# VHH binders against Dynein axonemal assembly factor 10 (dnaaf10), part 8

Target 1, 357 residues: Dynein axonemal assembly factor 10 (dnaaf10), of Dictyostelium discoideum (Social amoeba) (q54e33)
Amino acid sequence: MSALGESNNKQNGKEILHNYVTKKLTSQPYSCQWIPTSCSVVTVGKKTSGGISKGDIKIHQLEFDDTSGDPKLNLVYENEFTNPFRCLSFFKQANQLQQQDNRKFITGDFNGQISEWDSDICDIPIWGVKGAHQGSISAIDAYADNLVVCGGKDGTIKVYDTRIKPNSANDNNGNNSSPISTFEQTNKSNCWSICTNDNNIIAGFENGDLNIYNLKTNSIQSTTKLNGGICSIDSNDRSNILNQFLITTNKSFISIASFNNNNNNNIEFKDYDINKEPNQTIWSGIYSPWNKKDNENIFTIAQGDGSVSMYRDDCKLIDKVLVSDLPILSLDYSKDRKGLLCCISLKKQLSILISPC
Short names: E, the ipSAE of ESMFold2; O, the ipSAE of OpenDDE; V2, 0.75 times the mean of E and O plus 0.25 times the DockQ between their complexes.

## First folded at step 2 (VHH; framework vhh_rezetamig_d1)

Design g5b (at its last look DockQ between E and O 0.01; V2 from the best seeds 0.00; counts 0 for: pae O 14.9 > 2, placed apart)
Fold by ESMFold2, look of step 2:
Structure g5b (fold): chain B 357 residues (1-357), chain A 124 residues (1-124)
Amino acid sequence: as target 1 above (357 residues)
Amino acid sequence: QLQLQESGPGLVKPSETLSLTCTVSGGSISSGSYYWGWIRQPPGKGLEWIGHIYYSGSTYYNPSLENRVTISVDTSKNQFSLKLSSVTAADTAVYYCARVTYKYSGEYVTFDYRGQGTLVTVSS
């Protein structure tokens, strides 16, 4: 029996985590997120043809057959662009379930450019920064209406305000804004993950460094080293990202962490091995925005074996589903429809999952 | 203490099938965390990815070789194998078996453990 068959047959008195609908894509996605106030998903990625790699943006709408009610993913927008995209972020809010009008998102690409897009009209970016990083942008996170934090292969963290227009002196090679803050690293390790709000940045690096920055003082608050590259970071509370945050690694473990600057500015960690093999990459992890009853924090991780797994924050497994036999790279909870997640795989697939939480 | 060991004949005649087996010890190929694959290095050239397999039987091949390559797995013996059909002198190389993971950038594979390698010569 396949793992898919066994997962589909589980009955525990609650909805089980399962694959609701999957669609094969014509390009390789690297990141996916739900468009706010919609049943639509943005994917960004890379399409290679004739030895040339281009980026694309796709928007799929979750629809239902009028007669049967069966779900389908309808491609409602696609466009190609010069640079392949690596990451994307919508603008996060302090309360992730609060109604919001902002349907704009930021991309980071393999060539060091950031761009801002209107999800309703993705033909031309609203603004962007060429050469924001030297080399690929591996991580991006956006907050409120204007704050963008990006990190990449050059080991820097840069902070932008989308309200600031490029000055004319910087237009010799394109339209560029200057960052409002830059944080540099002596070791130049690739920045793989970022979680931000308007007070703090949490950044994770390929070499296992974990840094916390204070945006009000423009300074580093903490630096620590984990025993694995830090693939993703998410917080249970966007109004206070230091309260509890999930760290996923490329060494088969995750960590639930918190930071208390009243206690010698140290990070408290609780590590958990996801499986017995020491080198599985856990590509992404994200907290559910929906599970706030009785201070219950639920998170879901995307695994290198093609699985998606849901946990409580005491690290007890809630449920697991095999989605692909290639890595799951990115996932996102809907903030408009409880129990829906989207995820993408290295097998050029976009999947919608239904979850019990 | 993972160990991978290639075995098979070192000489193959043109037009025949090259066949190699990799025996894994110190770990299980039935783990859902990893892929198992083959790479080769022709004389004077760089390493070339041949393909890899998941323990469930799903295979992924280099497009330049895919019509001649078969990779299979025997979980009961903790082994996986390579067959390359219709060989020519261009297939002379050192062949390595390896554990395969995907690089975090998303499209490329890495080989985080590999065997010692075995030279296979194609000649009459």
Scores: ipSAE 0.056, ipTM 0.553, lowest interface PAE 6.1, mean pLDDT 85
Fold by OpenDDE, look of step 2:
Structure g5b (fold): chain B 357 residues (1-357), chain A 124 residues (1-124)
Amino acid sequence: as target 1 above (357 residues)
Amino acid sequence: QLQLQESGPGLVKPSETLSLTCTVSGGSISSGSYYWGWIRQPPGKGLEWIGHIYYSGSTYYNPSLENRVTISVDTSKNQFSLKLSSVTAADTAVYYCARVTYKYSGEYVTFDYRGQGTLVTVSS
C-alpha cells in the first residue's frame, strides 16, 4: 500500500484534548476508572519495596478551586493490600449513558485473585475468589450487577456470577465462588483484554488470538489471529458488543472490527497503523460515550510513547496530547461529566484530560 | 468482494467540467471507516491524489486542485462523484476512484481498493 499523500490533519489551532491536571502517585497504578455518579477516580496498582510487592487502592477526587478555578486531584482514600492489583472494572450497563448507581467494582490481581469492592467502603472485599487463575489476572470486565469475566496468564477465561454463593463443600475460605464457565485458549497465551456482556465475550490474547465466546451456549463462536498482541478491546455498544469493537495491539496498529451476522461467524477487520515507529504498544483504546451523530463514534487511545490520541471512526486524528514520557496504560471516560477522561502512566501519574468533544 | 467502477465521458472540451461517477458494489459507502476518493495518472507521470469524501459529506481536496474540485457522495445509490471544472490539457489522465484510509495517525492517505480507471482526454 503506497502512501500517496500527507494529510495535514492538524485542525486549525484549537486544542481539543487538554491535560487538565496531573498528579504524581506514590505507587505504580495499572488501571484507573471513574467511579459512577462521582467526580472521583479509583486507581489500583502495585507497590514494590524490598522485593515485596503489595497492592493499593486509591480514590482521587477531582476538585475545583472556587477562587482560581484550577483543578486539583485530592487523595480521599488509600489502602494497602497483600496482593498487587493489575486490573479493575466497574459493572457496565447496556446503556452506557445511563447513570449507574452501582458503585461496586471488581479487581484482578497478580496472584490470580478476584475481589469485589464497594467504592464507598474499600477496606474489605465484599466478594472474592482466591485462585481464580494460575498466575496474574491480566484482564477483567463486569456487566450488569453480577457478571464478572476475567482472563489470566494461564490462558483461561473465567466467568462468575457474584450472586452465586459457594457450595458449602467448597467454602473452606468463606468467600470462594465457583466459575459458571471456563474457557481455555488452545495456545495457553496470556489473556490481555476482555469485553463482555451477557451474551458474548470478546477476548484478546498476547499471541494475537481473538476469541469470541457465546455465554448462552458456552462455546467458542469465532477465533481469529491478528498480527499483534491484543492489548485492549472496547465496544461502542455494550448491549451488542459484536456490532463494532475497537482493538488495540502491541504492534502499532488498531483494528475496528464488526461481526457480520449474515456470514456465519465472519468478523470484518479494518486495520490502521497509528504509529510511525514499529512495535509501539497501544495499551488502551476506548470509545467515547458521547457521539456527535448516531453513526459517528469517537475513540481515544493510550500509547506507549506517553501520548493520548483521539480519533474519529474513520481513523482521522482529532487531537493528540503528550501526557507523559512513559507509556499510558489505562484510559476511562467519565460517564457523568462530558468530556472528562482519566489515564495513568508508567511514570506513576494520574492525569485528567478534558475534551469538548 | 468490494468493487469500484468509474463511469463518465472519456472526452471533455477545454474550459468545461469533467464529471465522473464511481459506483461501489460489494460493500457500503456508509461503513464508517473509509473515505472514498479520486486519484489520477497523467500520461508519463505518477499518481496524483485529487481528493476524497467521507459518507457524512466531509471532503478533503488536494490543495493544488481545491478550487476546481468538487466531490460528492450519494449513500442511497452507493456512489460518489468527481467534478473538475475549467479543465485543460493538463487534466488529461486516467482517473481512478478508490477507497481511502488514513495511515500513521491520520497523517497519510492510502488506497486499498480502486477501480480499473477511466481515461479522460481534454481536447478541442
Scores: ipSAE 0.000, ipTM 0.203, lowest interface PAE 14.9, mean pLDDT 87
ESMFold2 (binder alone), look of step 2: mean pLDDT 85; pTM 0.854

## First folded at step 4 (VHH)

Design s12 (from b5 with Y104F; framework vhh_4orz_3)
Fold by ESMFold2-Fast, scan of step 4:
Structure s12 (fold): chain B 357 residues (1-357), chain A 123 residues (1-123)
Amino acid sequence: as target 1 above (357 residues)
Amino acid sequence: EVQLVESGGGLVQAGGSLRLFCAASGFTFSDYAMAWLRQAPGKRREWVALISSGGSTDYADSVKDRFTISRDNAKNTVSLQMNSLKPEDTAIYFCAAEYGDLFFPETSEYDYWGQGTQVTVSS
């Protein structure tokens, strides 16, 4: 049993965080994001049939039934690919709401391949790197239309420029498949989370390592270890990702972190427990793109208990909704319509949520 | 042909120890997350311990600090070291595999399952 259609979706005339529409999928999604300048959601994941696991890309459009007026998720694109997909990123800009009309996205798969897709076509990738990592690509983040940062099970972080092409058609180990930067870890751990801009990378690892890299110097700037695997990282300001960023972990806590150059390049953390007993994984956390830069720090988290929770500033709860009886793995805000979120669960469901802010 | 074969179960007195093994064949073991689950008579199956493809571990609260899960990718095996055993640990223990880096203990659907091995702890 779910809370779908059972709750009043307004309190005292104001929107509350609620499940607007949910659709069961034929595949297990691992990541979901809104397509820019649309009411469509991309999901990527794994489809298993007859013991064979394949990659799955689906696009659903949020529509309204002509007769009832009820919301509906209409499947407008579906295709299968050789390798199951693990992660997904559209290109972020310094100002999230003023993002260029770039409808391309990057995927990382379980077999180490990175691919770039045009969401209006999807049938064939427009760019890619086979063998970008040994094993799974577990984290990916894209910035400024051409910068792609990926992290994987092999413990490396690689930076690509999608504009780089081979010098010759005869170059078989070529310029378009070579990273512009590679960072390796002393203690190799799966890179579960990445947040990047053109100056810095923040990377979180399964073993709790949190590393900050400077892309201008191609060097590590800071290393810290947290008491849990780092599931997601997001910044409230993509023009300066180090000023304040949100970390979610697999040990029932989140951290709001700031990097201070005046304090020996040390990271300052404010840790908050999210229902510590029993332990749960906080799979994803993202800042609202609708935050006013100097006075709002609203963020939303996707929880292992099946809940989606919205907070302000110093982790003060605004609202919480139970979306599934299984974990919520991924979450994204619409940049085109304030108050729309999408999320996916381990119950093979895609949900659209309405938020109060 | 994919197989997961459990071994190492048996009868042991309370306070004793057992080590369970799961031998995997027919797939690229290092690409799979592994788990041990158990089912006691008349009860639902519950998860006990998991290990990611990268080696990260997690445990159910009932076995924390008593059980240790480990994997050997060269031998395609996952093992469960069980210490300070209690009568409440009596169950059939199952090995399970999920493709990818993570194992999700909240689901009942996994890519591959073993047939189980009986563990009986006498009081």
Scores: ipSAE 0.464, ipTM 0.763, lowest interface PAE 2.8, mean pLDDT 86

Design s16 (from b5 with E106L; framework vhh_4orz_3)
Fold by ESMFold2-Fast, scan of step 4:
Structure s16 (fold): chain B 357 residues (1-357), chain A 123 residues (1-123)
Amino acid sequence: as target 1 above (357 residues)
Amino acid sequence: EVQLVESGGGLVQAGGSLRLFCAASGFTFSDYAMAWLRQAPGKRREWVALISSGGSTDYADSVKDRFTISRDNAKNTVSLQMNSLKPEDTAIYFCAAEYGDLFYPLTSEYDYWGQGTQVTVSS
């Protein structure tokens, strides 16, 4: 009763979302991303020993055993730092598949510090701002080669240009780099999620506030309140993030939002419940950078029940895999290898998944 | 010296109410998510209620609409208001703390734990 092509695919083997390799880590990761132009994954998080919590950065390379051919995650770098890390971002490009030669990443830590790292070195940050926020930096997103946007527990959003050095040998500047823009949230709720490009910021807050800022005017463009804390935001097009974006929440639902889709400056929200009883947090959701030529809207979510689920169009399920018996907190698509995903769980595990698309 | 000290437990009849308190010291309380968990004799530990460092709350289905978690950052306390108590709520109740702004219904792996306070609900 399926089409001929579907019948042939089923007979020759199904394309399925599955766990390819999983590795137990010595630290709790909170974020993971593929390093551009590589088969390596960076994880950042927290290592607690003797009641003291420290920051942890690990890099694992996906390799194959010479004898068995089995996949393995080989630890190629690890180091500990003073402050636990909360969030991580490589620089996003307008076309994620064509411009991926920047291997620098930004971290935000639980003590309000931003740091920029070269993934080929890591040992010492190449740029940073101490006291960027009071308390945790809960969300960070980086765009092009130099734009960094961070949101924190203090309810502020700050925009930085990494080309502005905090201390110059020639200038003897005693202050940290100043933000090029600062936005204050009225209710001072924790900013849990950010999605940015050079025109706009979309920011999601623990209290359910969703704010859109215009970077050309340095002003707020739109405010909406959702019925759940906003855990992640991602856009299907980084050159125009307002065209369509995915929101995940801590109340077992996701929302697909579209700005100016025949409603003249109105935002249309379509909410979809994800296994509503019992309640679960949908910690992360990201659009696939692949299949853009076919005008497909494919996205994957990280679920509090330990599952990773892939959808298309109006939240139509492609496939689902149970990765852990504890929540999946973060996930990322490889931009160098179609069909590879990485994710991390609260069970201190890093997993590589094979996707059907 | 880090401490979580629970109080407010005791014996109560079914349908009654109790308020549990947890006093925290030795760490920056406002930077921690706080949880209440319970363990009945011969059963596994289960989570009951969570409150984030920013004040978001979540509850296990078994206690939803009956229990309320709250925090007072000025006094370094978290409390659990328990209404419409049932014999099945009989357990040792534990306060637990997790560093950061993230929270999740763990049954273990918290940074800090209290010693627990006994709650007994008679039929």
Scores: ipSAE 0.480, ipTM 0.778, lowest interface PAE 2.9, mean pLDDT 85

Design s17 (framework vhh_4orz_3)
Fold by ESMFold2-Fast, scan of step 4:
Structure s17 (fold): chain B 357 residues (1-357), chain A 122 residues (1-122)
Amino acid sequence: as target 1 above (357 residues)
Amino acid sequence: EVQLVESGGGLVQAGGSLRLFCAASGFTFSDYAMAWLRQAPGKRREWVALISSGGSTDYADSVKDRFTISRDNAKNTVSLQMNSLKPEDTAIYFCAAEYGDLFYPESEYDYWGQGTQVTVSS
């Protein structure tokens, strides 16, 4: 983009993470993601009027003004739905930078419904499960082209295949598919975070439990308790290698979990405090799909103090930008354009950030 | 009709304790995060304590280790136990509700109570 060339003209010998454009929204977003093969961002969340809460989906396209050349976020789609949306996932691939042409996404709502949407249409869901959970779906992760894993307030984790048709006996409710797997917790803690691939589910809970499940054996493999509620989990590699996971918490720290000899019984956890005084929630953390040079992974976190911070492995700070006076709740890397990030804040703002790495 | 009704406020001497209650009706209480906020004369409203729909709690630094928030989903109530009260705690205390399982101190809450006065004498 031409704006990246202008940014490079202000070289002070350091890497630059900066706010490129910010737009105020008419609703509170809870999740944001780039739409594959585009410069568009989808946000999902809640719109409240007169004590009535509804779901909201917006799509903004990153554009440039014809006269000034300044970046702008153009609203190209919005619609309201009955249930407020809590979480959002496009289908992840083992190789995130290899062609991602699937433009479908999954939402989980506060009433326990899963819906699949085509980002080019968005008017009605193309697949769904009503009552997938009792209460809120708090976490969702979609993998390959058809695998959907969701966690909820009811403490369960459910796995769905979007290609499995509903039971023919219940054809009158075409949104009622059965899960291919269900995992239950003894303590019924809210499942706040999910990260999945073809072999494993890593789930994080409000009470600090971190569980790893094996999809091939349909059983739990590992349980660890962290000293904070687990807000997000992301994998540096979603292929057959369980190399490293980034975990963010509501107690001003993150943890990097690594596997010795690909054995989940030998998990090493390295905890890093993030501006511990005062305490803050680290709402989200994601690995860059672009920068895996020198056997070091780059990751970015969304902070309760309104900052977005970028790190190398061992939690070495690359750069930090203050995006909002209120918490940053969600962020995503573009897989189509290196250096583009989107994030949303509690101040009802959508921001596009530029990173040189 | 949605209602949040606070009770338990009053006059107490410094070092004393009070327990505030908030009774909720007209909505599915278990789906809401609950908060206590306070406003002293001539000051802005500030948050005091939050409890998620799942039971996780968070507190403002000024009340940490002195106040405890709890909820009873069977009775549709949230309570605030206030210990070691200081004159600086004098304020009108409001109960507020936010739809969803997440709590945010800076949220625009969906529902508010009328408030209950707490006065702490020196």
Scores: ipSAE 0.416, ipTM 0.745, lowest interface PAE 3.3, mean pLDDT 85

Design s18 (framework vhh_4orz_3)
Fold by ESMFold2-Fast, scan of step 4:
Structure s18 (fold): chain B 357 residues (1-357), chain A 121 residues (1-121)
Amino acid sequence: as target 1 above (357 residues)
Amino acid sequence: EVQLVESGGGLVQAGGSLRLFCAASGFTFSDYAMAWLRQAPGKRREWVALISSGGSTDYADSVKDRFTISRDNAKNTVSLQMNSLKPEDTAIYFCAAEYGDLFYPEEYDYWGQGTQVTVSS
């Protein structure tokens, strides 16, 4: 039906959000991101064979057929690792569209391990921490060239500096790297979402807690409870993540939030119901890095019904496309080519979408 | 030793109710997300309901507002309350477990053998 829908949309002469190419994978991806300064996408996830679950990293390059010009996803790297991967982050910069030469990414796995990888040489991690969390690392975000923030099922948030090497000489289990900061919750809940820069962390939890931390004072700045588990957080400005940020939830709504330090350190929320009936999980939401020039905030969300929807800041729908009959878990904008998105679904699929803006 | 055992299936008339149970053993139940999936004759398997280790729930559109999933970590059980049953709900219902987060992949870590639900018109 996806292919038939694409044909009908082209026949109608409309420039719409559409599925450009979809490839079935041999593993279940849980996260996907474009590799900086490339047309390649990395996916991380889980491969189960004979009752044994392993981690899987794949890199696909978006290519075009020489004769037809049709897009294709060419597998250029794959490898299996001991632990299934849960989450993935490249290092974000204050300006996401300026030259990015850091092609390293961080993974968090289901066994609490953090690993840093060079996307040009993925075979062995270049940095890592075993037992960073008790249980799954559910959220990870990296900023500048060395700051890594992770949240886990144990309800903690930990901050690492990748320049600090583990001391293997004193380590019976291969884990001797300490976080530079740890934040604990009074009520233990899985940390599902993190957005960070060098000044602040915004953390979202399964129980609906939304916490803002100040990294300069190493303290909590604000705590609020939303009426739904917080699946993702993204800021429209990484130099000031508190100015405006997008929250997606597992109760079929999103919130556009702003932190007002001049008004009793309160967060101002604008809530929008995406699909009132049936209610569903909105797994991910991200701002377009391309919208800042025109002072228009464009964002895209990944939905439990298998669709991807694009909105303007006032939550006005631009367009929606059905990508899968199973949920879309993760999506990312290309920072090198305007109008390209990648997303992954629970149907073991990687899709490239063309954005109308 | 890892087992998921479903019970509570049977024959019920349209508009009726049924409650399915899944008893889990051989793993740390509280660390797993639990799911119910179903397979109707001649159709592919589809997910129905999911509950995270923390208690968050999600439902397929076809069963929303009619089915309720719940878990009891002290008893290592997950249940599915099915109300306003329709003939199209006729299927074998499977319990499945996934380590970690609230995900419903095509390949779960552990599966039950299934329990038959038949809804007559």
Scores: ipSAE 0.389, ipTM 0.713, lowest interface PAE 3.2, mean pLDDT 85

Design s21 (from b5 with T57Y; framework vhh_4orz_3)
Fold by ESMFold2-Fast, scan of step 4:
Structure s21 (fold): chain B 357 residues (1-357), chain A 123 residues (1-123)
Amino acid sequence: as target 1 above (357 residues)
Amino acid sequence: EVQLVESGGGLVQAGGSLRLFCAASGFTFSDYAMAWLRQAPGKRREWVALISSGGSYDYADSVKDRFTISRDNAKNTVSLQMNSLKPEDTAIYFCAAEYGDLFYPETSEYDYWGQGTQVTVSS
């Protein structure tokens, strides 16, 4: 078996984007990602019972029923934790399709705590920082097996090294939970989105600010303001410095930012309205890791109308599927199986989609 | 004891204005996104306006450009300014709270609800 779902991608000679399996969850997920080197999905979020909100981590494995052969999502792990989780990131490498043995992930919670988890164990975090932000951590991106970039409600962006232990007995200072870099904004807008591309951090804010920072120089590289809160940012190539990136907003539009071929310091923004009336939030947008070899950029967006839509360069629609009657909040491409996507909706659903490319 | 208490409802003529208030107690207000929903006679509840914990806001198309949502974290209140009222705005208006930095308009699950305040708009 080379890959799950491949045989179903070309019905009647046409590849279609479709809902392969959907499962109702006992908690509200806010983020979902495929576990590297597996057919398993992690979801993190919030479980409310008796007026008390707690954190929830679930792992589901895509399996096939022994009798029918139908796909199913089998719950293989779940646990509750003190703080509701807002965001989730596995450690990204420059080449998303290279063999990744690191199955650790980072969570940011609504109380400002960062935690690192081993997806093969999960029960106790292996690293963490309490009070990393004041208020919620709204965005995280983990990179290079030890670098964690997080943004939060306090308007700051902080960079942590997981090799530095928070609770080291070190002289009179007590612990080593300090960030290796901190970037502050004068207006203190919530940092809703972060993307790390090479030595740059791209951060998007609720007020529409889009800032690009250089980690090597520890300085701001550029600032731009968009006409909507920036919900997600993704790069088409994490091995290149600011090549092209996809921005989704809470005002029914996306923006594709790219460099002029003759001047890399001149960033051009192209805005595309997505079903603008009525207004909808475009919660997430990601580039396919599988399109790099075909000389085109394919991306997929998660829409407030409950749809998942796939596009190519210049925002040309490839296909669209209605997954839920409530917003789709998060989505992720499998890096192990071409054509598999996972997504979660506000209707407490986890869905696996088959993509045409 | 967690409470959301609405006030400011009443009877107005078409074209008039009302300002609704929601007073929150028993939880850390600044950690919650706040919303207004309404239920007209014989209809399902529908979302009207939301404001995030950070102050971002959004409106249902039916009330866009007529209603304004705001919050005051120092007073633990959320307000809805309703202008150019129409008979079809007649409904019971509910305040709702969701823990976190975002609020999702069409959610069927909220952490806390108010009891509602009646708004009646005469033709």
Scores: ipSAE 0.401, ipTM 0.733, lowest interface PAE 3.5, mean pLDDT 84

Design s23 (from b5 with S30D S56R D58Y; framework vhh_4orz_3)
Fold by ESMFold2-Fast, scan of step 4:
Structure s23 (fold): chain B 357 residues (1-357), chain A 123 residues (1-123)
Amino acid sequence: as target 1 above (357 residues)
Amino acid sequence: EVQLVESGGGLVQAGGSLRLFCAASGFTFDDYAMAWLRQAPGKRREWVALISSGGRTYYADSVKDRFTISRDNAKNTVSLQMNSLKPEDTAIYFCAAEYGDLFYPETSEYDYWGQGTQVTVSS
């Protein structure tokens, strides 16, 4: 049996990001995340057969072959649903290494429906909203065990509380909840990315708009425009809006945004070109939950060239690994075992990577 | 059964124009993004243009300001108007469809493909 996250992380003193195991899937995944308190990965996406596109949910467990000892991804759950799934979120906590016991996740689909699933069952959604958006839900972020923020093609951002049940005397449509907040844009740009904390929503749009909303005042706090569509947003610390956040774009650059306390709520943006020619989409970027000290911020990005790249402070490259000859769309750090990442590609592949830190 | 049938390819002199058409059947066309990709002899297939289900258009840098993609949802067709053609545009052009809307789709995998139509640009 291989020692995960150890032997292959540092070869000859060099930090190495290693492709540990890759499996070809029967469907196209669009999002992947580790299931809390497990060595299992959930993927959601689309399966097309006979001219019909359906939603697909798969759960794979990282296991070891009894004969060879080699790692393998064992399919432990698979089911098809009416609508293709676009996005996925487990409930995030202010400290991502604490309270990793909630195994429920939210999906957003291409037809504007949100659904809540128990990863231990998955057969039917335990909560949902039909018609949450007109058209695709492009971004979803769940937090505080009961709050769901979704953004979509219609340019709106909506916030739901999964604990709110309809008044059965007044709701005959079977809707489980109405939004507790709705934010609209005058420029109806697709909301591609969302990042939440207890009081704030950070939303990124196809046109490059980056907006920060306050949930307590139900108002916008900040608007900035970047020179590229905003594909992903992640916060180094979800308990503090004044910490830094990582933004990836469809114009081959990322931006690290920090609040400058000396300039009274001024946001400082540092842009880093990843690969400008040819232009590529940087589909996702996430901070490591493990190395979050003030002087050691580690993050990983998913690149349109099929690579996954890991950086520390001010975009200093640790290592880069080529995972696929097609783009990597989504990635996630295990919060149960340091050094494990999962990612998916447009080549219908699920990969497990070993991180050097 | 799903079909994408391309037409309008042919031989043209440098500086000339061609219009390609793609007729789609067997799926809910209005829910699909439609794209044109091309493959030149001895080279990898590359994305050229996409039109979303909502009508937003995206172009590869090599064809910007020369090519225009459009769709007719009533007729289940997508077209590519190619102006100021160069010898480097010589390729087999493929029509492709992807369910839902994709953002900046040069990296997308498509659900359905046509068989392609040859475009040859002489110098």
Scores: ipSAE 0.048, ipTM 0.496, lowest interface PAE 6.4, mean pLDDT 83

